# VHH binders against WD repeat-containing protein DWA2 (DWA2): the designs that were tried, part 34

Target 1, 350 residues: WD repeat-containing protein DWA2 (DWA2), of Arabidopsis thaliana (Mouse-ear cress) (q6npn9)
Amino acid sequence: MQGGSSGIGYGLKYQARCISDVKADRDHTSFLTGTLSLKEENEVHLLRLSSGGSELLCEGLFSHPNEIWDLASSPFDQRIFSTVFSTGDSYGAAIWQIPEPYGQSNSSTLECVASLDAHVGKINCVLWCPSGNSDKLISMDEQNLVFWSLDSSKKSAEVLSKESAGMRHSLSGGAWNPHDVNSVAATSESSIQFWDLRTMKKNNSIERAHVRNVDYNLKREHILVSADDESGIHLWDLRKTKFPVQELPGHTHWTWAVRCNPEYEELILSVGTDSAVNLWFASASSEHKTSESPVEASRQRVNPLLNSYTDYEDSVYGLAWSSREPWIFASLSYDGRVVIESVKPFLPRR
Short names: E, the ipSAE of ESMFold2; O, the ipSAE of OpenDDE; V2, 0.75 times the mean of E and O plus 0.25 times the DockQ between their complexes.

## First folded at step 20 (VHH; framework vhh_7qbe_3)

Design J6 (from M2 with L102Y; at its last look DockQ between E and O 0.78; V2 from the best seeds 0.00; counts 0 for: pae E 6.8 > 2)
Fold by OpenDDE, look of step 20:
Structure J6 (fold): chain B 350 residues (1-350), chain A 115 residues (1-115)
Amino acid sequence: as target 1 above (350 residues)
Amino acid sequence: QLQLVESGGGLVQAGGSLRLSCTASGRTYEMGWFRQGPGKEREFVASISPSGGSTYYADSVKGRFTISRDNAKNTLYLQMNSLKSEDTAVYYCAAEGWSYGYDSWGKGTRVTVSS
């Protein structure tokens, strides 16, 4: 069944790898994306889904210096977002503000709110505190975590604390625990590290090779999902970290990213270099009821893969659920194609 | 650490063809070719996405060079046709490994185009 691409498309002029939900926009389903161009001036696009849900419109086009490798929207202000960008010799990060009026300008210049200049190494990511009330940030380079306080009114960011993860670990990214604002997961080549921000100490770790990306389940405390390059997708119960509670095959090539649905706890999206987006149904219920009844064993192993979106011409790197409409997600392929899709047909029947 | 090994360089007459290869020791995402001519800075030649779905070329080589990859063999290729004296350079293979961007580089292979 050639599932006709029911998705709404938008094309960037240049390659791209990052897309983010504008969580603070309560009025519109909106996404931010950034370009990765070597030759030309890079751009940040503010995209909005039309009221009818039939079109994806560019509400704002902004110039950005250098190639954008990561982008994250602030959870408390729809005009504020962070980028990780190339500096020629390394990578930097900055906080930007979209000029007023929000969503009405196609040629405006971004205002730099703050530069995150505390890093000597290559910055990999910027994480925003998930609590909508905090102006706290975490940035990571290959070896260090930096905890920041952002003052938007003063257009400054202050380092609250800094800690080294050690030379043996090449940090690649992470996620802020939505259930504990003092906890952050950091990914490395060899492990997922759990850091306490109060002490700036690593409290625990999961030893796993080549974890590219992690995301917390927003509805289930202690559930973390990881995208592992070759081994696929793993669900972890952080109370029992010796083994994953569930393993999903991921992608036919490398699994790049994973995102838990903000409302539907069992729904997970993943993207990979196989040019696909996968929608998964994952249940963290450890209750293996050993029901001895042979009849229950025949419960048809429901294929955890609900749907695969394959209408991409290149690797899919960007993935974001809408916080406003949790049945909608945006994906971004390397060639600069943004696609909005709805998973309504796959939602659990209440 | 990801290792890249280039091969296929040599002496060729103007108008001739050459095929370069680069073998990676491990997983790679984006891969590319760069070159550095005598007295020049290193410049971008071509890049290819992990899936091979997208290729990009410098204007100076567009239509003459073709970048391709075989993921099963962990090998990157550069087919160079209609070579010019200006193409004389050391050609470097680059790959995105664990970190963003080209974080791994080969030692290079020399291409000399004689008039």
Scores: ipSAE 0.774, ipTM 0.893, lowest interface PAE 0.6, mean pLDDT 92
Fold by ESMFold2, look of step 20:
Structure J6 (fold): chain B 350 residues (1-350), chain A 115 residues (1-115)
Amino acid sequence: as target 1 above (350 residues)
Amino acid sequence: QLQLVESGGGLVQAGGSLRLSCTASGRTYEMGWFRQGPGKEREFVASISPSGGSTYYADSVKGRFTISRDNAKNTLYLQMNSLKSEDTAVYYCAAEGWSYGYDSWGKGTRVTVSS
């Protein structure tokens, strides 16, 4: 932002690592983000893009007791979100409710709806079921998956099942399959693991080193993208996982997150510790791979990088498309800077 | 497994300077310095972002200490100026490993400030 960023900026005063689209907000393009301050005065910010699209406004500022390492908005209730947090030797994950929207005040206190207290170790993420009434969650520590049923009315969360990922696998995160609510992908140091929630068993895996992040394509039932091998990005057809369908160049340092566009099936964003956000065009079809004709059409798509956004002062960790306006995304760099960009210039035509 | 080795500790007169180094055996994310003085809990001193672009300091050392890193050498530094007797402590290098939070720690290097 020092040299003339074209994006819409918003500054948190502290370090930050996580941002989430408020998918359930049908009235505004909104995001939730949170800080990791060592002084135990952490904040959650509810941000709204102005009607004219020229300004990012803080619609709510809420105190959070601990450093926030992961945050996810409920896909079906804009007032409900999860955090994964720690301070010193303390750690946890909890479900929070934003105060009633009728009259927002400065620095409102969040209501804790439930604590996810079935873990013996550090919790790495919370995943929300993308279907139903938003009452199912997965939480992961390094060794275990815990499947929960949330009852917001009773302010409780019950463990439905819990299972170990195996002795030498450390889970770091994952994604819930939007096309099969019984399937979750979990990331680890050595693989992408596919879990069946009906049995709580790992029923398939893709061997990859240092898998940081995965995301499912919302428009292509069998396509998954992974950030793996530190800087690599791979696309997978889950019907045949021996080899990736496509490899993307990724980042010049670690690729931290990767996100499929919720509407435009060929668009993928990635962020990295090289202080860049990269926009990729990635075909899920193998048609150009087989024929060698027409070669000229294939060569015109040889460079999958559509744009690189580099006006950041530090590593970019947070990344979220807007589901409401799928040409809009938010990025978050470690110094607490949120940037909103539009990818309309790069949208494919049909 | 990630290994952190501190160096540069020692005895120094009040008002003096000392530079600590910490070499990591592999790739790291956020790194920081912590210290534990006699009879005290371990406390945060300074941290630095993975790229080196952002730095954070405890109030007690702000303006006197400077944290930096050289990612090509996997090395973290702490330049300590205007040292006070209250800075006497074992200083620990810490790094964010594969999991979030500081999960890798050095064995520490002792800094003693005398007057």
Scores: ipSAE 0.054, ipTM 0.543, lowest interface PAE 6.8, mean pLDDT 84
ESMFold2 (binder alone), look of step 20: mean pLDDT 88; pTM 0.898

## First folded at step 21 (VHH; framework vhh_7qbe_3)

Design AA1 (from J3 with S47I; at its last look DockQ between E and O 0.59; V2 from the best seeds 0.00; counts 0 for: pae E 2.1 > 2)
Fold by OpenDDE, look of step 21:
Structure AA1 (fold): chain B 350 residues (1-350), chain A 115 residues (1-115)
Amino acid sequence: as target 1 above (350 residues)
Amino acid sequence: QLQLVESGGGLVQAGGSLRLSCTASGRTYEMGWFRQGPGKEREFVAIINPSGGSTYYADSVKGRFTISRDNAKNTLYLQMNSLKSEDTAVYYCAAEGWSYGLDYWGKGTRVTVSS
């Protein structure tokens, strides 16, 4: 049964890896995506779901210098976003502003609000403070965390603090704790590191190899989900970090990214190089009543995989839930295909 | 630290074919080939994504060169057909490791095309 992709598609001209929900857009379900072209000119696309939910429209197309490796929309301004990009010899990071009105013209230029020029090493990501009114940012390179204050009025970013994670661990990315604005998780080759931004010290770590990506549960405090390359998906209780609370098999190839639903605490999306998006139902409740009966235990093994979206022709790298419509998500495959899907049929019955 | 070792370079006549290999010491994500000719800057040749399903080529080699990979062997290949004198260069293998981008490089293998 070739389950016809019920998804709404949009095609980029070039390869891409990055997509972000425009969180600050309260009027529309919108996404930003950036291209990864080896050509000199790259593009940022502002995509908007039509009011009827039947079409994905390009509301703005903007030129961007060099390959975009990371893209994140600001939580406080729908026109503001960050990118990490290659510079030929190195990597850079910058904050951009979309000009008004949004134009479909290729002649539309992004305004650079600020350059994050504090890194000597390869920048991996920029994280925005999850508090809707915060002008705080974190950037990470392979060895360092930099804490920033953005002044939109002055169009400048100031370094508040900088710290090295050490030479033994290459940082690959991270997530900002939505429940504690002073806490950030950073992924390395050998561990998930938890940093206190007030002291700029590592307070704790989970020893786990090849964690590619992490995301915090927005509804459950102390729950972190990780995508671990070949080992699958792990749910962690940060109060008990010795073992994961739950393990999911992940993908048939490398699990690249994981995202917790912003409203439905049990729903998780993952993407991988197997060209699939998986929707998971994960329950952090330890109360699995071990029904004493082996027969009942076998029956209650609810397949945690709710659905698999496989109508992709290439590796899926980009994934974003809509904050406005939390039953909608966007995915991005390497070939530049954006797909919008609804998970309404799989929502828990209230 | 990821190590890349190129092989397969040599002398070939114009119009001939050559196959380059690059063996990685570990897991790689995106991989690519670059080349540097005499008196020229290093230039992009081809790139392949982790799954091998997507490839991109420089215009100068499009239709003549084919990039492929075997993930089980941690090996990258470049099949070069219809070689020209302009293809004479040291060819370098590049790979994405743990961090984003092509941050690991081989020592290169020399390809000489004789007219």
Scores: ipSAE 0.520, ipTM 0.800, lowest interface PAE 1.4, mean pLDDT 91
Fold by ESMFold2, look of step 21:
Structure AA1 (fold): chain B 350 residues (1-350), chain A 115 residues (1-115)
Amino acid sequence: as target 1 above (350 residues)
Amino acid sequence: QLQLVESGGGLVQAGGSLRLSCTASGRTYEMGWFRQGPGKEREFVAIINPSGGSTYYADSVKGRFTISRDNAKNTLYLQMNSLKSEDTAVYYCAAEGWSYGLDYWGKGTRVTVSS
């Protein structure tokens, strides 16, 4: 089955680099994705997995004025999402609302809830606070972090604070710690930085070149996974950051993104510029010593790779688990191909 | 701080061939070639993904030009065959650096195709 063409596909009209789980959709497994069209108009597609799980349906198709380089669905409101965009000299980040009725129309204009207009350069990411206070956001350009308060009812965003990370860091993205809403990891060309939002200061860093992406483990409070260009995937215990607690082979070229599974704490997905998606089993506990788990029993000691999906025509840039159905993931390759796969064969009891 | 330096341009007769090179001073992701003819807007020629495994071409050059890259040398190439007078242009190397988008550009190398 490895590398088989058994996934559910959906084609965007244009190149694309970003996809997001609609975590706040409690009724359906759905995803948002956006295009990198050379034209002045781009599209956001709201995709829903059919009830039988046999196809992806476009439940909404919305115009977006610029190339979409990143997007993220609000964790608390399925109609709200952010985009990071750039076309020519125009750049920005904005918060959008899917018009009512949700999922009832195609070819409609998104409502702009707020523009995140405190940056002097291209914005690289927008992070939503994952718990507690749903009105908080972080946006980053190469040198600055901006902390925002969003009032979606009044359709405004206010800067709470803004700080420089320094000119030598070249911030590229990050992740909000789901176990401590005051802590944010920021990736850069030279390090992973850990910021305390109460003080807007860096508390710690991991010095490592070319870290492209990080993700927090939702079930293991101190575990962060990172992808870097040099040597793939590393797991970190944030209490002891001198050495990674585990290293995984990445991709035959650069690993672009990693995602910890939201329910199955040992499952990690990665995507890369080698046109592959890789599913990994990673453990740093006494569970590693027992072979009674069906997943561990099916894996050789030296082979943490559970499956490799290689039927893609271009670099795979987008990756999202479904929070609603955590055995489901979506991938997105540059040619605009969205693929849904299930990892059920690699779970206990099936 | 990423720097791109093109080379290999020159005068060539119609039907001839020429190979352009572009050396990057550091890590690059997507890379491509663009060109600007006399009195024309800059136009896309070819692009190649970071691994070198996927390539895209403008219709006007498809089948005649081949883009490739040598990641060990940080070098991008454009092999141009069956050259036509309409291929006369300044050819620019472009690259994506650490931040997204093709933000880094060389100064260009001139290609002149004579009859």
Scores: ipSAE 0.543, ipTM 0.793, lowest interface PAE 2.1, mean pLDDT 86
ESMFold2 (binder alone), look of step 21: mean pLDDT 90; pTM 0.915

Design AA2 (from J3 with S47Y; at its last look DockQ between E and O 0.51; V2 from the best seeds 0.55)
Fold by ESMFold2, look of step 21:
Structure AA2 (fold): chain B 350 residues (1-350), chain A 115 residues (1-115)
Amino acid sequence: as target 1 above (350 residues)
Amino acid sequence: QLQLVESGGGLVQAGGSLRLSCTASGRTYEMGWFRQGPGKEREFVAYINPSGGSTYYADSVKGRFTISRDNAKNTLYLQMNSLKSEDTAVYYCAAEGWSYGLDYWGKGTRVTVSS
């Protein structure tokens, strides 16, 4: 069965739910992932794709005392990342620093740079500002958004503002708009909410049950992709949110995450609880004009699914494109299996 | 809040069978069974993913217990065969709701295995 897989595998010893691209690593294609173990001390793994692209190497293994439910690498500093964690009734979120990578092997201990201590309930995610000096963060619990300023030299995080989304929303995550750093999308059980960070108010929402995940298109300023349990994958033009501009089938069970490709605006990946990763080719526009390529236009009209990766033994929860090599992605299934794939065979002509 | 109600526990002779059920009041994601025997800490028994396609078992119950779920009925099952005296415990249903983590637990159902 290994002979039937084209991907490069790496196994964590424990269950896992999160993986992040180390976007700030300009020299290597790298990922961070973390474990969920009640019986053993948890781990953060720093993984590097070899220069030939033939294997994943563990460049760092760091202990973490709690189950890691979300993890995000700083977009500006390859040594800095956040975790959201929980063990029993304890919960939190913190910012960590990896010891000097690729140098002296002097420590496996993470340094805590800051704790995000402003929540009254379990924290669901931490979002990093995609631009600026990387000192801004959003964290969310089920009811609140907290906007932070991080000071690594003081090892502290200060609350800039905090606002309630209301009791009925059950916020679960979101995405920071790369085209407008004052705008954040938040997902909830009942809607997608769009927040203006200057006012800390919702300025719009899309009413849709059980939206698990959203992502912004980096090349199309107003295009957002969403995944929900009921209907799969939807593309939205945020100027006209009454109806989606495109629908994609998603998965045979729930679609857990969607990711727009950072360079190829028509490529979307999704993962789901049906143990699959699906690669989609979708126009980010609903214009009447056909493309100049008849083959490309035919694919858009008939079958937007370019490939389905199904060699997984459990729900796939983690998904990250590589920003350094945008034809590369990493996936993570619940049993702790990381898989690297290349989508080069499916790249559209530019 | 999400509620879980177990049923199907009782007294059974060694070598016998029981089927436990757990009905959820709403949508559930990862689900599992745990148990706590006399004088012991709560331990993992079986786990099932949201679609029902993947299952996991503690070594002590592999081959004897089968976990399954019916998502249309919001119901989790545990079929217990070839029961042994060490299977005597209170069995708990646990589930992940909308927010992550196994935060929802039933009150338990007692299983007693006699020789």
Scores: ipSAE 0.630, ipTM 0.850, lowest interface PAE 1.7, mean pLDDT 87
Fold by OpenDDE, look of step 21:
Structure AA2 (fold): chain B 350 residues (1-350), chain A 115 residues (1-115)
Amino acid sequence: as target 1 above (350 residues)
Amino acid sequence: QLQLVESGGGLVQAGGSLRLSCTASGRTYEMGWFRQGPGKEREFVAYINPSGGSTYYADSVKGRFTISRDNAKNTLYLQMNSLKSEDTAVYYCAAEGWSYGLDYWGKGTRVTVSS
């Protein structure tokens, strides 16, 4: 009995890797996704969960030049988002605005608000300031961090500062600290680097190889979760960075991304190239009551894996919790399949 | 630094088959084949994602070429069937390194299709 996917599906015409919650949409549970087609023309889809929660509808389909490798919605405007895209010879990044009204017409064109043209190397991500200065952005290439100020009224972005992480470090991505707007984590081949945006200096690092992705816990200060290619998922207390506070096995292939739930601090989602989404219960509380009895310790090892969603035909690269409905998440597999799922049955009993 | 080494190229008659291999010195994510014919620009041939579950081909080779990979061996393959004179080129292996995208290239292997 192939446990029928309880999820709501939506199919893109092309391959895709990027999906983002539309955080600024307070009225609807919405997601943005972008295609990764080798064709000249790509697409951005605005998806909205129906009021009944039974359907995922395309509210807008927009043409986008070139393959989309990264996509992030702005926290302050539901119409504003960023993309990283290939240009054939290189990579670019830009800020876009969805035109009003939202239309299903294929003729809808995105307005380019600003181009982030400060990079010579391969751009890997654009991060929006999660709180406070919502007009601030960070872009990263393999070696450099660029701090931006976006002026929506002028439709321009200005470089505030730029710094190199050094030639020995290949940056792959990062996350903006929601608890400290002056702090950003950047992942490299050999470490997680913590940067102070005020000084544009690396203040600290976690030495760990092959960290693919990181995410901050929104409810617990100093907790960072990492997805490691082969070693799984690690929870870090940033006050004690020598060892992770918890290790999760991750995926049977490469663990690609992790996302902390915005409301439920113990819930973590991960995706991987094993074509699965995993829901984890992780407790950063060091109070492992060393039950003296090895037998009791073995019994109390609650399987941290709450659920595994395996109804995918390809690698899952995209993952986003809904900020509006924190029990809902969207996943995206490479073949262009979007799935919306609810984790209500697994929520901690208050 | 990731190294890619192509092999399997050679002389083949029109209508014949060849299998190309590309061995990577380490972990690879996305991989692909490109080719450059005489007097032509380098062109895309085929793409494969990390899991091997998704492939994409240029229209000119669709139905004739098959891209595959063995992650345990860090090896990429290109099975080329029904070869044509137009397929004569140096074939290059490309692979994604630490950052996404095709960052590394092999030195290429020459394929010559004789009519």
Scores: ipSAE 0.496, ipTM 0.779, lowest interface PAE 1.2, mean pLDDT 90
ESMFold2 (binder alone), look of step 21: mean pLDDT 87; pTM 0.887

Design AA3 (from J3 with S99N; at its last read DockQ between E and O 0.86; V2 from the best seeds 0.84)
Fold by OpenDDE, fold request of step 25:
Structure AA3 (fold): chain B 350 residues (1-350), chain A 115 residues (1-115)
Amino acid sequence: as target 1 above (350 residues)
Amino acid sequence: QLQLVESGGGLVQAGGSLRLSCTASGRTYEMGWFRQGPGKEREFVASINPSGGSTYYADSVKGRFTISRDNAKNTLYLQMNSLKSEDTAVYYCAAEGWNYGLDYWGKGTRVTVSS
């Protein structure tokens, strides 16, 4: 069965690692992606799904001076987004604004709104406060967290606080808690760290090796999902962090990233270096009904893997659900291929 | 800090073969080979993804060079066949560590192809 990719494809000219949902675009299902090029000028692509859902169109092509390693769209303005980029000797991060009107000409110039220049170390991620009304953001390098306030009108970002996570931990990324604006999860080589932004202190941690990526469940307040390189996917109840509440196999090679569906609390997407996207059904049911009968326990092991998308030629590093159409997701493989897919056939029957 | 050590360079006659190795002190993700010839800029030779399932080559080495990796040994390889005088260079291994980017580089191994 030549499972022909039912997805809609878009090809970038260069390699790429990052893709983001344009959450603030309420009129269109849109994604931003950035390129990696050593020799050429890099690009940010604004991609929009056609109204019929049959085509992925480039609505805007923008020049970016450096290789883009991370990209995140702001939740409050569809024109505002952040990038983490290489500077040759180091890494930087900046906030950009898409000029108006965009999409009329190729190679439009992005306006730099602010530089996040408080880091000495290698910046690796920027997180936007999930609250649509917040102009707050967090940047991380290998050892430090910086809490920022963005003033778009003044085109400036101010450091509100800065704290070191210590030299023992190489921070690699994180997620902002959508249920608590004062809480951020940071990933390191050896742990998931939970930070209180009010105090800028780590108040809790999960000791786990090689946690590459984390995402909060948007519907369940205490559920965090992690992607671990070798051990797959873990669902955590943050009230009881000793053990995961559920384990998923992840990928046949390394699991790179996970994303919880914004509407369907049981649906999780993951990507990996096996060149695949996996769709999972995960039920954090704390009620281990100790079904007394070993026989009944064996029958109920429903394969949590709903579907696997394997029509990629390289590692899949980028992943984003659409907030506008929660049954649609975008994936990005390292070779610069963007694929839009629908998971409608796998949606839970209400 | 991740360390990379190249080996396998040497003198070889045109048309000959060499196999380069790069051993990493820890886990690596994206990896690649680069080279710098006399009076030339450093150039891309080949790259390989973490699983080894995807490889890329410069046009100048396609069909002659093969990049591979053994993750269990933390080792990257470059099999070089049908070597030409133009392949004379110092060959460098590069790797992505825990954080993004090819930030780790070896000291290089010299390959000299004699006519």
Scores: ipSAE 0.896, ipTM 0.956, lowest interface PAE 0.5, mean pLDDT 93
Fold by ESMFold2, fold request of step 25:
Structure AA3 (fold): chain B 350 residues (1-350), chain A 115 residues (1-115)
Amino acid sequence: as target 1 above (350 residues)
Amino acid sequence: QLQLVESGGGLVQAGGSLRLSCTASGRTYEMGWFRQGPGKEREFVASINPSGGSTYYADSVKGRFTISRDNAKNTLYLQMNSLKSEDTAVYYCAAEGWNYGLDYWGKGTRVTVSS
């Protein structure tokens, strides 16, 4: 009986595919997640890690009329978040306001701040500008990128520009460059595309099949990590994108998501359809700062996998570090199980 | 432009067995079987995750039906044992493509179980 166990669990009643860190919550470590149900009205759950760090509490439960396929909290306002939703032939994306983020769970209905009504097909993601302009959004369908200006006070969203990526790419998601607010990476079946928002033109691409997910390193201006079905995890120096600077094995099936740690620049988490979460140590630019022990440094680089969390019964699709407590992460498996883990045992000592 | 084609339906006596197949024209992610009986709404039968490692069954078929997939052949299977008259239905294959949701459906294959 006495041994290591999985982290702190929380169960949704239904299947689920999305979870987001509430980055703007400076008082609590919290996450938003949403359900996939055709039988009952769907739910958004606001979850808070208890002060003792021993349990995950539901601080708010809100009704949502459609299945929620993606969800993102505003990086600047803890009460504001986006959903991407689809039920049958009904689809959309909307911006919502939580009336009471840490009050009693009395409210069942979210206030819709804006609908993102410029798409001709299912919306795959909504990206929030990570710095500077809290009112800027990108939304994507298979063929189009739409750049928005949001006015939360007037409850409106205005299209600033819209551009077609073409039918052959089948856009699926992306990430906003935290080091250059004019740059967005978009993923597709055939490439990672880099778009300049000033011109709404693609100015670079990495040709690679089945790229599922990307994330920018918050501490290394030019480093992007990618996950793809065929080859796992790749690190890219965006100054020279012909070859990756590092490759990691990923998962025993497809790698679904990757996330760079917001504080510890060498830590990467990944999740996959093999029902696992993997923690990686990846260093692509530490060559001048050599370890005190060459033998120890050599052994650490040979095995980049620090830990594998395997206590899941379904594919793990959701993944978020906590920005407030960067040694904490949340994972979400398709059966609706949220798990909070700490990576403190793997952090550099002192 | 993902396409799904079911096969393996037919007439079978109660207590018998039948194996359905569904071949996809390309890569698939989440997959499942659904059915629609005479005068009834379409209902969930079974589902399987992309690796094949996680499976789920409706209570009415649990223990009798087995879902599986062969990713090298892009093929989904449903092994149906101990068939009952209430299993009579058109069986549909459904799949998630590159982007989210069970958006791709086959035309169905008919299974008739005689008393």
Scores: ipSAE 0.765, ipTM 0.896, lowest interface PAE 1.0, mean pLDDT 87
ESMFold2, look of step 21: ipSAE 0.718; ipTM 0.877
ESMFold2 (binder alone), look of step 21: mean pLDDT 88; pTM 0.894
OpenDDE, look of step 21: ipSAE 0.295; ipTM 0.693
ESMFold2, fold request of step 25: ipSAE 0.760, 0.741; ipTM 0.893, 0.885
ESMFold2 (binder alone), fold request of step 25: mean pLDDT 88, 88, 88; pTM 0.900, 0.898, 0.900
OpenDDE, fold request of step 25: ipSAE 0.893, 0.892; ipTM 0.955, 0.954
ESMFold2, last read: ipSAE 0.764, 0.743, 0.762; ipTM 0.895, 0.882, 0.896
ESMFold2 (binder alone), last read: mean pLDDT 88, 88, 88; pTM 0.899, 0.895, 0.899
OpenDDE, last read: ipSAE 0.892, 0.893, 0.896; ipTM 0.954, 0.955, 0.956

